# VHH binders against 1-(5-phosphoribosyl)-5-[(5-phosphoribosylamino)methylideneamino] imidazole-4-carboxamide isomerase 1 (hisA1), part 33

Target 1, 247 residues: 1-(5-phosphoribosyl)-5-[(5-phosphoribosylamino)methylideneamino] imidazole-4-carboxamide isomerase 1 (hisA1), of Ruegeria sp. (q1ght0)
Amino acid sequence: MMIYPTMELLDGRCVTLDKGNLDAPMIWHVDPVETAKGFAEAGAEWMHLTDFNALQGDSSNQDLVEELIRTAGLPIQLGGGIRSREQAEFWIEKGVGRVVIGTMAAYDPAAVAELAKYYPDQVVLAVDVWQGQVMTEGWRKSGAWTPEAFVKAFGNAPFAGILVTDIDSDMSDLDAQLGLISGLAEQAHSPVIASGVVRSKDDISRLKYLPNISGALVGRALFNKTITLEEAMETAQPNPEPVAEFL
Key: E = the ipSAE of ESMFold2; O = the ipSAE of OpenDDE; V2 = 0.75 times the mean of E and O plus 0.25 times the DockQ between their complexes.

## First folded at step 19 (VHH; framework vhh_gocatamig_d2)

Design y21 (from j4 with S31D M60K; at its last fold request DockQ between E and O 0.93; V2 from the best seeds 0.89)
Fold by OpenDDE, fold request of step 23:
Structure y21 (fold): chain B 247 residues (1-247), chain A 119 residues (1-119)
Amino acid sequence: as target 1 above (247 residues)
Amino acid sequence: EVQLVESGGGLVQPGGSLTLSCAASGFTVSDNYLAWYRQAPGKKRELVAGITQGGSTVYKDSVRGRFTISRDNAKNSVYLQMNSLRAEDTAVYYCVTYTQEGEKTFDYWGQGTLVTVSS
């Protein structure tokens, strides 16, 4: 399983939101660019980047995101406020590795499927789930989609991945979150990436045993030093196949 | 004690220029994120410009190309050069930084300096 070290930006700072609350972010005392470079140095193949300003229609982080794309030393999977083909193409032209599309996919699945076909391996479908419904507009609006119907609507569109987030998950019920993500993964035709479920090494270990999960985002746990990126990646490695002792 | 003291505000005509200064004490500016925020009457406080520890900058779209945030490590100060000022730039401007203690963040704000752009 691949680990995606995750950085979230608000007003040019690395942050973590409590339950999506933008008014009281936890701000990490780290340099965003240096942190991203650290991910690359640690051996991460990808990093996930969420722009919370862009999610709100604010482009204040644009210069910083462009700098990250140029200097981080690893490809960036960028999410936050990409709600049109033009916006997606803007970042693709800037050299981003992947763009994450959520809201647009809910309102115009055909357009997003077409985008995925035009830019193979550069579009990630975001599936944010709350109380059995796909959420849009930064988890502010309940969509008309069930997660299953939503994923099914795209058929075999060549997404680089499907990023699944269980918003409703009681932080205490990891099993429920894993069940939801795993269930969707079984129906998906693209690699599934689990979001919001990793708080410790144990969580990674549990995810690792799910055969249909390709990767997991790790954010807060890296910043609060619960786990190092190296430890996370090591933990995510498949266990060696038991060598059949031929008696 | 962390302290931020803004200066340089005043009355300026549209199209004019102004430089704001923020003198920091109790911490090293090069080791911390610093930003300028502004608040106009009846509006919410908003980011104008920020500078990261590594020197990366962020700007509000409406000020990009007109405003420049910079840092002088020797003076332990941050500046906001404002060119081509507009009436909509009228606001109280604040210098801000933050500190982290465990999983808690603390914001530190200056007293603010008033910028009025008027003919």
Scores: ipSAE 0.895, ipTM 0.957, lowest interface PAE 0.4, mean pLDDT 93
Fold by ESMFold2, fold request of step 23:
Structure y21 (fold): chain B 247 residues (1-247), chain A 119 residues (1-119)
Amino acid sequence: as target 1 above (247 residues)
Amino acid sequence: EVQLVESGGGLVQPGGSLTLSCAASGFTVSDNYLAWYRQAPGKKRELVAGITQGGSTVYKDSVRGRFTISRDNAKNSVYLQMNSLRAEDTAVYYCVTYTQEGEKTFDYWGQGTLVTVSS
């Protein structure tokens, strides 16, 4: 299973938000560029980057995101404020590895399906879930979709991944979170990446044994140092296959 | 003790220039994120520019290309060069930094310096 170290930006700072609440972010005392380089040095194959200013229509992080794309030393999947084919193509031309699209997909599924076909391996579908509904507009609006219907609406569109986030969850509901993600993974025709479920090493272990989960985002747990990136990746390693030995 | 001391505000004509300074004490500017925020009367406080520990910069779109944030590590200071000033830039400008203790954020603000852009 692949681990995606995850960085979230607000006003040029690495942050963690409680359910998208921009008024009281946790601001981590780290440099974004050095942190991303550290992900590459630890051996991560991808990182995930969310631009919370862009989600609000605010381009303040643009230069920093471009710098991260050029200098982090690993491919980036970028989410935040990508609401048109033009915006998606802007970031692809800047060298981002994948664009992560949620709101546009909920409002214009046909356009996003076409984008995924035109840019193979470069478009990730975001499925952000709150109380059984797909959220849009940076998690500020309840959408018109259940998660199951939303994924099904795209059929065989060739997404590089489907990123599933359960926004309204806690530890007491972990079985429900995993049930949602596993259920979507069973019907999906693209790799499913779990988001919002890794709080510790034990959560990675649980995800590893689900048969249809291709990867997991790890953000807050890296920044609060509950787990190191190296530990996360080691825990996520596949079990060795049995090998018949001949005498 | 963390302290931020701003200076350089004043009255300036549209199209003019002004340099704001923020002298920092109790911490090292190159080890910390520093930013300028502004607040116009009746408006929310908003980011103007920020500079990361590694020297990367961010800018509000409306000031990008007109304003430049910079720092002088030897003087432990951060500056905002404001060019091509407009009436919309009239505001109190604040220098800010943040600290972390565990999973808690603490912010530190200067007292602000008034910039008035008027004919």
Scores: ipSAE 0.852, ipTM 0.943, lowest interface PAE 0.6, mean pLDDT 89
ESMFold2, look of step 19: ipSAE 0.804; ipTM 0.927
ESMFold2 (binder alone), look of step 19: mean pLDDT 84; pTM 0.841
OpenDDE, look of step 19: ipSAE 0.880; ipTM 0.950
ESMFold2, look of step 21: ipSAE 0.792; ipTM 0.919
ESMFold2 (binder alone), look of step 21: mean pLDDT 84; pTM 0.839
OpenDDE, look of step 21: ipSAE 0.881; ipTM 0.951
ESMFold2, look of step 22: ipSAE 0.821; ipTM 0.932
ESMFold2 (binder alone), look of step 22: mean pLDDT 84; pTM 0.842
OpenDDE, look of step 22: ipSAE 0.884; ipTM 0.951
ESMFold2, fold request of step 23: ipSAE 0.843, 0.837; ipTM 0.940, 0.936
ESMFold2 (binder alone), fold request of step 23: mean pLDDT 85, 85, 85; pTM 0.847, 0.849, 0.848
OpenDDE, fold request of step 23: ipSAE 0.891, 0.894; ipTM 0.956, 0.957

Design y22 (from j4 with K104R; at its last look DockQ between E and O 0.89; V2 from the best seeds 0.00; counts 0 for: pae E 8.0 > 2)
Fold by OpenDDE, look of step 19:
Structure y22 (fold): chain B 247 residues (1-247), chain A 119 residues (1-119)
Amino acid sequence: as target 1 above (247 residues)
Amino acid sequence: EVQLVESGGGLVQPGGSLTLSCAASGFTVSSNYLAWYRQAPGKKRELVAGITQGGSTVYMDSVRGRFTISRDNAKNSVYLQMNSLRAEDTAVYYCVTYTQEGERTFDYWGQGTLVTVSS
């Protein structure tokens, strides 16, 4: 299973939000660029980057994001405020590895499917779930989609991945979160990435045994030093099959 | 004790220039994120410019190309060079930093300096 070290930006700072609350972010005393370089040095293949300013229609982080793309040393999966083809293409042209699209996909699935076809392996579908409904607009609006219907609507669109976040789940109820993600993964034709479920090494251990889950985001746990990126990556590796010794 | 003291505000004509200064004490500017925020009457506080520990900068769209945030480590100060000032730039400007204690963040704000752009 792939580990996606995750960094979230607000006003040029690394932050973590509690339940998406932008009014009271936890700010980490680290340099964003140096942190990203650290991910690369640790051997991460991808990093996930969320721009919370962009999510609000604010481009204040744009220069920093461009710098990260240029200097981090690993491909970036970028989310936050990408709500049009033009915006997606802007970042793709800037050299971003993948763009994450959520709200646009809910309002115009056909357009996002076409975008995925035009840019194979560069579009990630975000599926944010609250009380059995897909959420849009930064978790502010309940959509008309069930997660299952939403994923199904895209058919065989060549997404690089499907990023699934269970917003409703108590973080203490890992089983419920894993059940939701696993259920969607069974219906998906693209790699599924689990978001918001990793707090510890044990969570990673449980995730790696679930079928059809290709990756997991790890954010807060890295910044609060609950787990190192190296430990997370090591834990995510499949266990070797026992080799039968034949005499 | 962390302290931030802004200076340099004043009255300026449209198209004019002004440099704001923020003198920091109680911490090293090169080790902390620093930013300028502004608040106009009846408006929300907004980020104007920020500089990360590594020296990366962020700007709000309306000031990009006109304003420059910089840091002088020797003077333990942060600056905001404001060029081509506009009436809409009128606001109280604040210097801001933060500290982390465990999983708690503390913001530190200066008292602010008033910038008035008027003909």
Scores: ipSAE 0.879, ipTM 0.949, lowest interface PAE 0.5, mean pLDDT 93
Fold by ESMFold2, look of step 19:
Structure y22 (fold): chain B 247 residues (1-247), chain A 119 residues (1-119)
Amino acid sequence: as target 1 above (247 residues)
Amino acid sequence: EVQLVESGGGLVQPGGSLTLSCAASGFTVSSNYLAWYRQAPGKKRELVAGITQGGSTVYMDSVRGRFTISRDNAKNSVYLQMNSLRAEDTAVYYCVTYTQEGERTFDYWGQGTLVTVSS
């Protein structure tokens, strides 16, 4: 199982949001660029980056995100505010490893499926769930999407991954989050990455044995020092294979 | 005790330049995130520019390429160089830092310095 050390940016700072609340972020007083370089030095193969300003239509972090892409020393999976093919292509041209697409996918699934075909291994589908529905700004006027129906709308599109986050669940409701993620993983045609479910080493151990979970984001637990990145990656390693028979 | 003192605001014509200064005490500017925010009458405060502990910078779109945030560790100060000023840049500009104690975040703001861009 792959561990994605995760950084979330608001106003140029590393943050953690409680229940997605932009009004009261937990702010980590660390340098984002030095922190990302630390992920690479620890041996992470990817990092995940969410730009909360971009999600709100504010490109204040753009220079910092470009610096992270150039200097972190590992490929970046970037989310936040990518709402068109042109925006996705902008970041790909800047050298981002993958773009994470959520809102655009709810409005134009055919366009996102085309992007995934055109840019193999570079498009991740985000499924942010609130009360059993895919979370979009426009959903009030159109029919609501169940997470299962949302994933099905993309058919065989070759996403690099499907990133699943239940934004309504508090961290203390982890079993409910795991049930939702596991259920989507059973029907998905692409690897599923779990988000918002790792608080400790034990949570990584639980995820390791769920079928069809290919990776997990680890953010808050790294910044509050509940677990080191090295510990997270070691815990996520598959069990050793049995010794082969020689007969 | 954290203190931030801004200076350098004033009246300037469109296309002109100003340099804002923020003198810091109670912490080292190289060990903390610092930012300039602004607030025009009737508008919400908005981030203008920020500089991280490692020296990485962020800018709002409308000022990128015109404004430059920088720091001087020897003087424990942060600056905002504002070039090609426009009428929409008129605002009170605040120097801001954040500290974290346990899981609580504390923000510290200077008194603000008024920048007026008037044709």
Scores: ipSAE 0.047, ipTM 0.555, lowest interface PAE 8.0, mean pLDDT 83
ESMFold2 (binder alone), look of step 19: mean pLDDT 84; pTM 0.838

Design y23 (from j4 with E101T; at its last look DockQ between E and O 0.01; V2 from the best seeds 0.00; counts 0 for: pae E 18.9 > 2, placed apart)
Fold by ESMFold2, look of step 19:
Structure y23 (fold): chain B 247 residues (1-247), chain A 119 residues (1-119)
Amino acid sequence: as target 1 above (247 residues)
Amino acid sequence: EVQLVESGGGLVQPGGSLTLSCAASGFTVSSNYLAWYRQAPGKKRELVAGITQGGSTVYMDSVRGRFTISRDNAKNSVYLQMNSLRAEDTAVYYCVTYTQTGEKTFDYWGQGTLVTVSS
């Protein structure tokens, strides 16, 4: 499966937010542009970028995101605050490889399905889940959709991927999150990418053996040095089928 | 009316085995995600095992290889086979599902069944 090294931005800095606890960010003292170039140099085929300021309607990271798009050396999958066709087209025109759309998809699935058809391979559906409900508006509003109904509402729309985040993903809940993601992957008509579930190399190994998971985001574990990007990508490669003997 | 009824809890010696059952009504177990959660005193609830609509299973790390979740569609029931029990497995165990009515999703929890592992 494919590893997406993942960068999250708040106020111009690489951060990790504890997704079960939104109080204060862990700030990584690294340069975002040099870090993204490092992902490309390690051989990653894509990176994922989340703009937490944009999720809050704050455009203060825009210049940095544009610089990352121009200079990182690999295609970027960008999420955060993309709530209209016009905003999606803005980033596509700036050269982003894919736009990630969640809240707009919950409120107007038909418009997002149309966008995916108009921009093939450039639209990723975000499915952010808390306790069986799709969450919107930066994980602050719930109750409109189950994850299954949400994905089904798009039929065969040609998403580049379906990015599933279970936002209640502390370590005691990891196996429930994997169960929900696996269930969606079995029913989806687009590739499913797991988010928020990789803390260590062992989590990558577990994801690799779940059916129909096409990729995983890896963020915190790269920045805290639990694993290297090279280790993550190597671990994610399929195991060869066993061969008994050649006669 | 959606209902989940757990049974099979009790006192077990370390190293022993126990089977928890969850009888479901108001929905079919084959059409829903089902999970076992547990809560020990003073700790937050945690997922133990889950079974997806497609039948795929997941487990928390500390129970992998010791516990098995399974489904019996004919009895509309979900089970947790617990082997090689340890004192740390002592908790109230809950059966959980998610359903949708209209545009809303609901999580349903059973009343729980107590498992105590001590010598």
Scores: ipSAE 0.000, ipTM 0.127, lowest interface PAE 18.9, mean pLDDT 81
Fold by OpenDDE, look of step 19:
Structure y23 (fold): chain B 247 residues (1-247), chain A 119 residues (1-119)
Amino acid sequence: as target 1 above (247 residues)
Amino acid sequence: EVQLVESGGGLVQPGGSLTLSCAASGFTVSSNYLAWYRQAPGKKRELVAGITQGGSTVYMDSVRGRFTISRDNAKNSVYLQMNSLRAEDTAVYYCVTYTQTGEKTFDYWGQGTLVTVSS
């Protein structure tokens, strides 16, 4: 299973939000660019980047995101505020590895499927779930989609991945979160990435044995030093198959 | 104790220039994120410009190309050079930093300096 070290930006700072609350972010005393370089140095293959300004229609972080794309040393999976083909293409042209699309996909699935076809392996479908419904607009609006119907609507669109977040799940109820993600993964034709479920090494250990889970985001746990990126990556590796001792 | 003291505000004509200064104490500017925010009457506070520990900068769209944030480590100060000022730039400008204690963040704000752009 692949680990996606995750960085979230607000006003040019690395932050973590509690339940999506933008009014009271936890701000980490680290440089965003140096942090990203650290991910690359640790051997991460991808990093996940969320722009919370862009999510709100604010492009204040644009220059910083462009710098990160240019200097981080690893491909970036970028989410936040990408709600049109033009916006997606803008970032693709800037050299971003992948764009994450959520809200647009809910309003115009056909357009997003087409985008995925035009840019194979560069579009990630975000599926944010709250109380059995897909959420849009930064978890502010309940959509008309069930997660299952939503994923199914895209058929065989060549997404680089499907990023699944269970918003409603109590952080203490990992089993419920894993159940939701695993259930969606069974229906998906693209690699599924688990979001918001990793708090410890144990969580990673549980995730790696789930079928059809290709990756997991690790954010807060890295910044609060609950786990190192190296430890996370090591834990995510499949266990060696027992060598049958042939007598 | 962390302290931020802004200066340089005043009345300026449209198209004019102004440089705001923020003198920092209690921490090293090169080791901390610093930003300028502004608040106009009846409007929400908004980020104008920020500078990261590594020297990366962020700008709101309306000021990009006109405003420049910089720091002087020797003077432990941050600056906002404002060119081509517009009436809509009228606001109280604040210098801001933060500190982290465990899993808590504390913001520190200066007293603010008033910038008025008027003909």
Scores: ipSAE 0.875, ipTM 0.948, lowest interface PAE 0.5, mean pLDDT 93
ESMFold2 (binder alone), look of step 19: mean pLDDT 84; pTM 0.834

Design y24 (from j4 with E101K K104E; at its last look DockQ between E and O 0.01; V2 from the best seeds 0.00; counts 0 for: pae E 12.5 > 2, placed apart)
Fold by OpenDDE, look of step 19:
Structure y24 (fold): chain B 247 residues (1-247), chain A 119 residues (1-119)
Amino acid sequence: as target 1 above (247 residues)
Amino acid sequence: EVQLVESGGGLVQPGGSLTLSCAASGFTVSSNYLAWYRQAPGKKRELVAGITQGGSTVYMDSVRGRFTISRDNAKNSVYLQMNSLRAEDTAVYYCVTYTQKGEETFDYWGQGTLVTVSS
């Protein structure tokens, strides 16, 4: 399983939100660019980047995101505020590795499927789930889609991945979150990436045994030093098959 | 104790220029994120410009190309050079930094300096 070290930006700062609350962000006292370089140095293959300004229609972080794309030393999976083909293409042209699309996919699935076809391996479908419904617009609006119907609507569109976030899950109910993600993974034709479920090494250990889970985002746990990126990556590796000792 | 003291505000005509200064104490500017925010009467506070520890900058769209945030480590100060000022730039401008203590974040704000752009 692949670990995606995750960075979230608000007003040019690295932050973590509690339940998506933009009014009270936890701000990490680190340089965003240096942190990203650190991910690359640790051996991460990808990093996940969320722009919370862009999510609100604010392009204040644009220059910083462009700098990160240019200097981080690893490909970036970028989410936040990409709600049109033009916006997606803008970032693709800037050299981003992948764009994450959520809201647009709910409003115009056909357009997003087409986008995925035009840019194979560069579009990630975001599936944010709250109370059995797909959420849009930064978790502010409940959609008409169940997660299952939503994923199914895209058929075999060539997404680089499907990023699944269970918003409703009490952080204490890991089993429910894993159940939701695993269930969607069974229906998906693209690699599934688990979001918001990793708090410890144990969480990673549980995730790696789930079928069709290709990766997991690790954010807060890295910044609060609950786990190192190296430890996370090591834990995510499949266990070696027992070697039968033949006498 | 962390302190931020802004200066340089005043009345300026449209198209004019102004430089705001923020003198910092209690911390090293090169080790902290610093930003300028502004608040106009009846409007929400908004980020104008920010500078990261590594020297990366962020700007709101309306000021990009007109405003420049910079840092002088020797003077432990941050500056906002404002060119081609517009009436809509009228606001109280604040210098801001933050510190982290455990899992808590603390913002520190200056007293603010008023910038009025008027003919």
Scores: ipSAE 0.871, ipTM 0.946, lowest interface PAE 0.5, mean pLDDT 93
Fold by ESMFold2, look of step 19:
Structure y24 (fold): chain B 247 residues (1-247), chain A 119 residues (1-119)
Amino acid sequence: as target 1 above (247 residues)
Amino acid sequence: EVQLVESGGGLVQPGGSLTLSCAASGFTVSSNYLAWYRQAPGKKRELVAGITQGGSTVYMDSVRGRFTISRDNAKNSVYLQMNSLRAEDTAVYYCVTYTQKGEETFDYWGQGTLVTVSS
C-alpha cells in the first residue's frame, strides 16, 4: 500500500493540531520546502498537503503552496478550502497532482462527480466522519449523510481516491476507526486512503491486511520521529504470498 | 534567553513607508520561523508576514505586494518593509518566534511597536 507523507500548514509553519485547535498548534521546527524535498529524496511517490489557512478562507499560504508544488520533487495531493470548481481548477493549473474535496461534494455531489470525470485521477473525495455522520461546513445536520450513503451518492464516479478520516476519534478507539474505513473500502469502487490512523509501524501493518485499502497518510509520526518515512514505506510493502508446500 | 525587540514604528501619512526592525537574541534568526503579527484596537491579532528557516515567505492578502519581510543573519534581525501604507494598517506590530521542546511549542512575542497611518 502507498504511504503519503503528510504536511499540514498554518501561517507558513508545519503544524499538528489537536482536534483542530488553531489557537494552540504544535509547531514543528522544520522548513516546509526542505521537508517536502526530503519526502521525495526518501522515495515517496506522493505527499499529502493540508492548508489550514485556506480551510479558514485565508490565502496566506498560497505562495508557499505554489512553491511546494514547483520544488518538492513529487506530486502533491492538496486539501483545505477547495469549495468550488474554480478553486479546484486553479490548483490543477498550478500543477497540483490531486485536489481533495469534501464540503463541495456534500452540497453538490453531481458537480463533484462530473469534476472527477473531467479530471481523471486528479480528484480525491474527502469523507470526514463526525459522530457517525459526514462533516460539512454550513450544511451539517444530524442524519444528513452517513458515510456509506455519501459514497453511494457518487455512483461510479472515478475518484483518484476516497480519503477517510474519523475526526471525532481518540487514541483509544482505533478499532472502530478501522472498522469504518474497512467497511467503506469494501463497498467503494475507488481506492480508499486512511487518514488519522498511523501512530506507529504496527498501525501500518494492521492497515495493509484490510482489503481494498490503497494507502495511508502519515504525518505527526514522521515529525515527532516515532517512525521514519523509510520505515513506513518498508512496512507498507506487500507481504509475500504464502509459499506452496513442496516437501 | 529568547528576546525580541521591535523598533521603527511611528506616525506616517497614507501612501508613506516605514521599516520595522526586530532584533533577536538567544537564538539565530536563520534557525527559526519568524513572523510579524499586528493588532488594531478591538480586533484580533493577525498574521502580516512570515519567513521560514529556508527563507520562504508568506503574506496576508491585504499586504501582499506592499510589504516585504526579510532577515539579516549578520545582525540577527528581521525586518518588515511597509510601503503604500493605508489607514487600515494602523496597529501595534509584534515580532514573533517559536521554540520547541519535544512536542511542546513555546511562543515568544516582542513588546510591540505602534504604527499609525493618519492624515
Scores: ipSAE 0.786, ipTM 0.920, lowest interface PAE 0.9, mean pLDDT 88
ESMFold2 (binder alone), look of step 19: mean pLDDT 84; pTM 0.838
ESMFold2, look of step 22: ipSAE 0.006; ipTM 0.221
ESMFold2 (binder alone), look of step 22: mean pLDDT 84; pTM 0.838
OpenDDE, look of step 22: ipSAE 0.852; ipTM 0.938

